# VHH binders against F-box protein At1g48060, part 13

Target 1, 365 residues: F-box protein At1g48060, of Arabidopsis thaliana (Mouse-ear cress) (q9lnf6)
Amino acid sequence: MKPQEEEEKNENMARKRSKSSSSLSIPLDIATDIFLRLPAKSVVRFSCVAKHWSSITTAPYFTNSFETRPNLLFFFKEADRFFVVTVPKPNRRPNESVSHTSSQILDSYQTPYPKHSCFTIKTESVHGLICFQRGTKPIVWNPTMRKFKPLRKPDKSWESLTVFLGYDPLERTHKVVAMPCDKASDECRILTLGSADQESWRTVKTNYKHHPSRGNRKNNYGPCRCINGVLYYLAEIDRHRLIGKFAFLGHSNVKNSLPMWVLEGEKKGEWSTYNFLPLSHYDRRLEFHFKLIGITNDGELIYVPNTVFKTFEVIYIDPIRKTFSLVKYEGVADKGFRQRNGLGEDKPLRGIQYSPNHVETLLSL

## First folded at step 19 (VHH)

Design f6 (from m6 with Y32W)
Fold by OpenDDE, fold request of step 20:
Structure f6 (fold): chain B 365 residues (1-365), chain A 122 residues (1-122)
Amino acid sequence: as target 1 above (365 residues)
Amino acid sequence: DVQLVESGGGLVQPGGSLRLSCVASGFTFDSWSMGWVRQAPGKGLEWVSDISYRGDTGYADSVKGRFAISRDNAKNTLYLQMNRLKPEDTAVYYCAAQIEITWEGEWTFDYAGQGTQVTVSS
């Protein structure tokens, strides 16, 4: 047998061995199912490992199907850093009138924040995105993806404008709405997010000329709320303060009652007023240390500390069942947190912004 | 009516010490976080120090290691011990309840006193 035949056999065996690395590619459906069950952070990590996984996780069908439990997201600034923390909402304990529990954080990170760039917060988390405003330009932030997207200013000569972020549940799209806030107008500019190449502002007219309020987020309540695809905001019509239907009526001078506006589910646009027991009813000592920031999707009032020193606790109150739950979140504001993040030991965390009911989105901005 | 009355300010030489006091009335002092802010001539309001209702303390970097905040709940009194004073510490010092900062960087408080002048000069 001539030496040439052995070389061909060896080359053919080498070629056959090279072909049989059938890259056991996980079928697309199985991969999709697996990724849908993973934490967002894990999905993002996987997306960085392989292009084929990235193609799955960035696909609209996947991003639209990706659902997470609502959590509490909060963030604050320190020097030139932006700190972001996500903590889980505790499970309800309906049979316990009072509970004290501890929980770990879900995620925390920091990102550079330009010292001289003050972004005005315009919204809480709206289906996983938060909107800021810098001058006349909106900035959309995806906390999960850790990305900021500056948007173009509306194509209007508005010197003073306000921007809101909404979510259209039918189209499954985020929409940025811009309106002038220095004059009454019936004109809105709307930008739909997620449409790859052609994000353009479109004009929509409202039924009435109105003057939207920029809102002072003094109380962590954004000037706008998106509820079931509808934006609710404060505006003036004909010099009369129309209190846009805010779910949270500010501090009524009623010391012993918490008045709340609730959007009734049956008829779109109907609001009812309920008087709930204030925090002082449950623990008078806490009344001056916690502030109401909102309501969870399951109907619990969320109270957060006014100032965060060494510990981070959140209070959840079911106003109907009259249950009180204090949750201490380990790994926030403590010595370890501060050390890991290069924060001073003797400096309170200040200016914390809270986004209740934050859901994670893998939307690429 | 809520009142916060500061005292203890004055003129001191660089390196000197002062102790500020703030007497609170009209609210449950022991249930509040208290602190000090200051305003130097021609400057904005600056946070100096806080003490929580639990006794946790915080200090601005500019005063850390030199100033000490304390409280006597029985006397409804807040204190600020200021050591190693510098000319840069010259300001009106205000006692305040529930000092916070907005996202935009504006200092807020629920209650504040009229202030006491501290002047550090040779």
Scores: ipSAE 0.812, ipTM 0.931, lowest interface PAE 0.6, mean pLDDT 86
Fold by ESMFold2, fold request of step 20:
Structure f6 (fold): chain B 365 residues (1-365), chain A 122 residues (1-122)
Amino acid sequence: as target 1 above (365 residues)
Amino acid sequence: DVQLVESGGGLVQPGGSLRLSCVASGFTFDSWSMGWVRQAPGKGLEWVSDISYRGDTGYADSVKGRFAISRDNAKNTLYLQMNRLKPEDTAVYYCAAQIEITWEGEWTFDYAGQGTQVTVSS
């Protein structure tokens, strides 16, 4: 056959197949269901290649409905690079009390670490976002979309502050709360992310003068949790340590004041103490190699390595069933990973920050 | 209770070798990652090498290929063999347990010794 005729035939066949496929419409509800089940990376890629699909994946209904399984996110610095890795939570609890398994990482990427941005403290992951502090300037991070958004300082006169990240499930918005931490105060600043009000800080009076407890600067900033629109944090009032809380539930319609419920000792609380077996119960050598960083949404304790030499392993313990699971994650810390990322073969990974229960979010910062 | 005692430092000419030792007591040595950090005159701390409880080793780029870390769990002893020493290796060397770095870049340890001086000079 002639080369020109063969090329025309192949080109015509390619055009016919492409045109026929692209002319078929997919019902909107079906397309939405398909996209809601895809990994965030895939949804973002599909949004980039077709305007119609971008209108579906950027709509508020879609972004508010998009949800992935909670994962373990971790990140670290090397030289001037910021490395981010996500690993899956184990799918099934084993039928035995002790298990050792292997799994693959879900994703990894790197980005230049800003030379002038020393992130000293972070929040936990809240509905897929994490907030850092650069001094008194908050910086919001969406690891899924790989974007940082610096916010203006909450108050020019505050010399020291702590930021918290929360989520209002009624308004479906993130809130950034800033409080002075060097002196007791009954004022805080609140900023709603993505608000039409241009994301300005507003002043809110609290029921009590207090200040949040400072986090350990050598570890993750861990004294805060947002649960169903309520921010829980450690605080001090007149030398007494307390658990403070803020309720966000639709507070945008509330006057410039937020209710703060304080648990004071046993008289106010229904708090209980739970005793868990220490890691040394399962293997005495692990206690000093692994650290407890939190608990999964399913109630499992999560232990991660302090320093990662050649293998990355995570321990999951169900304290009720007394089960122990060690998962070795392939694709990180090994020779291949180090070569692909320009990392030294003989340098352990250190200073690793962990965010358990991280979900992917398509929220645009 | 916990004690780390370094030995083996001293004055050596460039190109020479030294072997540092660190004897540990007061904790379960075989469960800990152990290592060495150093502080040169007028400088901050610098990580040199460490070895995990399983024997995995790590080295700073400045010493890779010249230094070798090892441990003897039966003797509760950590070693650092330093070969082809250079003047820039001059520092106080500290034996340390559970070497970590904060996000701000500050080195931390669960325990560290008092250090041993290594001086590399003609």
Scores: ipSAE 0.510, ipTM 0.832, lowest interface PAE 2.1, mean pLDDT 75
Fold by OpenDDE, fold request of step 20:
Structure f6 (fold): chain B 365 residues (1-365), chain A 122 residues (1-122)
Amino acid sequence: as target 1 above (365 residues)
Amino acid sequence: DVQLVESGGGLVQPGGSLRLSCVASGFTFDSWSMGWVRQAPGKGLEWVSDISYRGDTGYADSVKGRFAISRDNAKNTLYLQMNRLKPEDTAVYYCAAQIEITWEGEWTFDYAGQGTQVTVSS
């Protein structure tokens, strides 16, 4: 068997190995479509695997097109760790007056606190971002990307300020709005996230000098709501006139009614007041254990626990249909959750902050 | 009027035991989560233990395995069995309803008693 035949076989095997690197370059459009259908977590993972994927997933056209269903995000602190959990909103069951269901969590992770982090929560989730405040400096958080971005102080002279987070649907940009809150002022600072100059605050004058409300520590969020690109907040103008159109779920201690302000119609600024039944109407015992945090996009009141021991439950009430839904979320606060997250078995989860209607964004901060 | 009245405090040697009681009135005790907080001299308020309206219990790391919280709804009474007491357990112990913590780390409650002194000293 002549030595020449072995050399040809080896060259042919080497040539066959080189051809099969058909870099199956998935066309950009197909890749984009695939990624848009994936969970955010998966997209982020893929973006870490290849630069090519990262280029797609970080592109403005992709980030602007990426849409997720509104979910309930909540987070809490334990020691030097920040825990973040996302749970799905259950489908409405309009034909059932009372329902008890169970659901799994969508995502859970922990991260170290940002350095020197005494953050005050200032905003709701606005198009996937949440804003904190440390002293006079805002911090923007993307829960999906697990990134915090400290911002510069809006004004060096400001000793006390409040921060709002909005989203401009036309520009498709997040805007951080800062106002002094120790004095009446007509000055506002606006920082646009994602811009080349995102480190700069733009000065905008308001029509009136006003004193924005700081909110209270008992409320998870400052009294601000972004609705269709407009910020509604509570402020005092001359001699205690509250001019702020705030969609506030009035925690009215009024035992018998839950007042709710609803923005009516396409015309920005028309509000209606509705009186709904309080949680105590459905179950008197629950009012001591659950707090109202907001309304889902589909019109259900969301009640969440103050303290979580062994089980995590959320109540959804349709105030119009008068339906009550208790959802137990498995995998939260149970033994498995605690073990996976290095939490003690006999320590309740406390200080939980809730963000209803949270959507995920892949925006890089 | 809501009242929480603590009892059972006192002076005890290290390694000793005490049982605290709290009698509640003026609200539906069985519908509330109850607990204990303590304040040592020169220190801030510290959460010790709580029990949910469902009977779920929680303990601070500092007392876990030594303290046991329980409740008797028929008697509107909250208990804290404290075993293997240490000098660092010296504090005024308060019975409290609906113990919560703010994001900033401040302990809050809807109601609290006047407290009972626990002193652990040799």
Scores: ipSAE 0.806, ipTM 0.929, lowest interface PAE 0.6, mean pLDDT 86

Design f6 (from m6 with Y32W)
Fold by ESMFold2, fold request of step 20:
Structure f6 (fold): chain B 365 residues (1-365), chain A 122 residues (1-122)
Amino acid sequence: as target 1 above (365 residues)
Amino acid sequence: DVQLVESGGGLVQPGGSLRLSCVASGFTFDSWSMGWVRQAPGKGLEWVSDISYRGDTGYADSVKGRFAISRDNAKNTLYLQMNRLKPEDTAVYYCAAQIEITWEGEWTFDYAGQGTQVTVSS
């Protein structure tokens, strides 16, 4: 039997558990504190061993207290399998303006492609969750717990919509927001995850008829971000582009909730632009192999490869301090990874989807 | 304008060899990932091989061990050495830049050439 720190999944999930209560020799409060400092994969493994450990790791106090540093999540399809990898961002700033370092992946796993689910559109990772869209049906994913939860359609009459994911820090709940995207509308639908009826959509009127900007295949949706309970997204009114704001702040009751909704445009003069040096400033060759996918919570630009041949490298640029860091992540795309996962040695990894600023969460869907 | 011009196709017997060439102009060739896709009669596009700007190579399972991709950055030229050819290799071969696949499974390219015919028959 191999040590617990190995990242490979236990394919024998049906291991019989002892019926007896755990004979824990460690005080409960100390065990809880130990578990809060473990990687999520270790917490999941220990929860499968005994009811006592599972009761600790599923309690609201634990799940609300458990958090990790933001990481880069990526995933791709191969044949009938869905592969997920998590890599850490650098822990320390480089002591030079340019650095090249190596790091290990944090976690990887594969699962069968979810039955009848084709994930063509996704949101940003928001407090550990990602929302996909299958047609007009939202599907919430917790990559840490490896669970998908399909939601009811926001409206049976809508033929085209865009889904957003937000987080209300006061309620400590996720919100799913749906808006029609092929026509201007002043209606949207909101669903709170984890409520007694989390498949119940409520209608919210917005201050303006608008529609969100459509995404593209590379980004799935147009850019959006949830910051401190406010969802920011690109929108259009009468062929003019604007930035929409949608605030959640402490409202959970479907019947009585009136989320603040504000649409702000470039005409109001409330926005500034900032220009960053392009990747070609640092090395022209990298511009064609790497793409910008976002920014870390610490303000670093993240560039990722379009296609991964033998090495997986990520570029982090701090545009204020003018630093450039290229990190080679070991344990992915190499011969060992391909052999462990039944992947061809000569086939580049493609169609990779990335989610920056992903935190691990034990939230049950 | 970006141009990709393929050459080297033709008729060959099973077991024979061909070397395809693709001469590129209008961009900085040594910074691009380059590759080959093919289309057999009545079929969709099939990825064959590509080579990164750093020289890392990839091959489809159907051609692994028989085909070899290479590039000469001084001549802005991409090559595909095709050995032990089979009738199933009969197709129009296209030189392409920046080969990718969408999540829906569709092949995309920044640029592609007009193609060169390869026919493998007795």
Scores: ipSAE 0.492, ipTM 0.825, lowest interface PAE 2.3, mean pLDDT 74
Fold by ESMFold2, fold request of step 20:
Structure f6 (fold): chain B 365 residues (1-365), chain A 122 residues (1-122)
Amino acid sequence: as target 1 above (365 residues)
Amino acid sequence: DVQLVESGGGLVQPGGSLRLSCVASGFTFDSWSMGWVRQAPGKGLEWVSDISYRGDTGYADSVKGRFAISRDNAKNTLYLQMNRLKPEDTAVYYCAAQIEITWEGEWTFDYAGQGTQVTVSS
């Protein structure tokens, strides 16, 4: 019934005991612990029915402590509807070298697609938020709270830009960063989310003029990652190398290996390469039906289907332990899901966008 | 190089039938999802049907119940049986591999043939 929650968050909550009366109220630490174990949708529902529950669930301590395990979020469009599905990462890594299992989806919903929106670039999921671009206008999305928040343009004179999403773990705030991408520039705009009623872009100068990568048009995915408060992104200075630190996830088209560059240590400019076995090593036929979309926080390669006909399957590969896991997720793409959502039985799901390592957040936009 | 060669198009009266075929070469056919798209005069590209490497099929609403897609992996051949044809089915039909749609709504393919004309007219 209750969500699986990390023990560390429960330990923090338990350290803050409150006083209570004997029969009329539940002690604050117990009530808070109960709510932290619930799925986000249940927390929202309970918050709507009583003032004191809403007071608990909207407090900064609660919203900062509420966290689900990372999962895979995906979404797609059909007509003027926007469909969102969340599936769990398998909790148990198999001891077997090959595993085929089934699991249930965590949540699904649909919403009207934002009017006249042609979202072109998507950031990765960063502490539960995703940012889109509509031309030069950023739009922040909280899939858990089912809310979009359009932001003001970073600069009225920029005709082309790239948007990045980051999270400052010290401030516990999200940052939206915009840079011009149609010419080299040494300035960017930064906006802090989740603070008081001051959502203004501020100008920051960089040490170098550079030209960040726009994003992948096929998947509408920007090539960036935020790790421990540092944005890593692809860029060019004099036709060479990215600024600062970056992580690169390669899609192998040409060789039997998947290259990945990971920044090593604190020395500037040092990189290492790790080669992984291609998907075809595990099953020859899978290489063309699944695409690599990233690495889970646990270090597993995650492969997702290009087009979904009748079943939704995801492949997780641990490249170090050399394990292969195929998970079939029930409750999506099947007849029941299609009927509940007004989708045709005979239309494959296409244009699917994926966000690995997504966590649920109660942050209000 | 990859090659997809369509055949079986032609002129047919409303209510008639045609069977399109597409012979593939230059890639591992049995590992690919294959399908058909069409383009009517003056219109954009429209997805018709596809079939996964495992045999799962999909159909556009406009052709459901009238068209049947199939594949013969031993012959590297994709088929589209078209029954109860309507004038609205008039188009160039393209055989395609790995039919996808971008978030912006553009159709993409790993490979596509040169097309075969289907004309449904009294």
Scores: ipSAE 0.553, ipTM 0.847, lowest interface PAE 1.9, mean pLDDT 74
Fold by OpenDDE, look of step 19:
Structure f6 (fold): chain B 365 residues (1-365), chain A 122 residues (1-122)
Amino acid sequence: as target 1 above (365 residues)
Amino acid sequence: DVQLVESGGGLVQPGGSLRLSCVASGFTFDSWSMGWVRQAPGKGLEWVSDISYRGDTGYADSVKGRFAISRDNAKNTLYLQMNRLKPEDTAVYYCAAQIEITWEGEWTFDYAGQGTQVTVSS
């Protein structure tokens, strides 16, 4: 092989090496802007591709700036699998008293779920996070990041505790609040997520001794709500159920009305009671198959199915306009969904948990 | 008063068949999802099958292909055809309205009958 051919090969290899992919180092600002416009799922994927992108997507300035629309999140267990589905809230149709529409799901995935571990759900989605409890230990879940973070027991001496999840809008931080629930106490523990000291519980005293109710999620809205950085929860004081300033959409035993407590104004503690028409007003049969889980940010009541057979439907009711919207979500519980996910064709989906107004967060737990 | 009355249970040999019936009264039967749960000796409550108010059916894996649930709304009656019975099917079978499961895995229902004994033995 003549020396000239080796030089040309070496020059062509050197030219091919000098076409080092100018990794178009997208300026950081441009990259940030692009990522802020992407779906959360895409951002997460990109973060796995390059370390420099991960550094952007995990930075507080980015995570705080990342905003998504509120959606309906629901999840259920099947055997040792945990299924998570996100569906969009439909747009309001102002001119129709009754509407039937179809929508596609936004996202779905499954993750392993330990068979021997039962997580009790303690909170709805609070700025993209959900809090569980296993025994005396809290577990924080980020559905977007698909990560669970077990927390330490707040107090070694506590035999029974309840856990709440809040969000501080000023500090832009999530806070886990734990209190004993077997005895009256004026002590609570607070853990701030994402802080350097996220492993340390701080002690805060309440103004009075009380024990929070463990709440039965049979009643939609859970035992606790976070509204504008304030936690509202059911507690007993001196063996008397003091319905504190908690917006409880109580299932009124009143068959003909839906009582709703609404926090009015910026002033802490002003509640108004409104009576709305129950679901049975629109369709008597639906009352037995759907449950109220909450209110959308735009003021619609959300009714979801107790058990899902072949179709997944959600009902949205504007109680002021008296509009009824039934939305069928395609790609859930149907034959295709079941086949893709290895679910039985003739097995109803049960034990479904719902989180209205779920926003996605890229917070690293 | 809401009543659910089961019938059709009994002793049967392995491979045999039984047909359970449940007659409902005191509520709007056609508006409810109905189903069957069973409890074997020394075991917890197990879901067997249900049928929605729309007629959609569901079956536990243990009974799929052997059992068939149906309803006659005109007669307020729920049925469970059980074929190819096995000793493991031995249990008290309960008719229930609006069968659900909690997140913790506990079976719940709004109404249930007194049950009918099914024994599968040689």
Scores: ipSAE 0.810, ipTM 0.931, lowest interface PAE 0.6, mean pLDDT 86

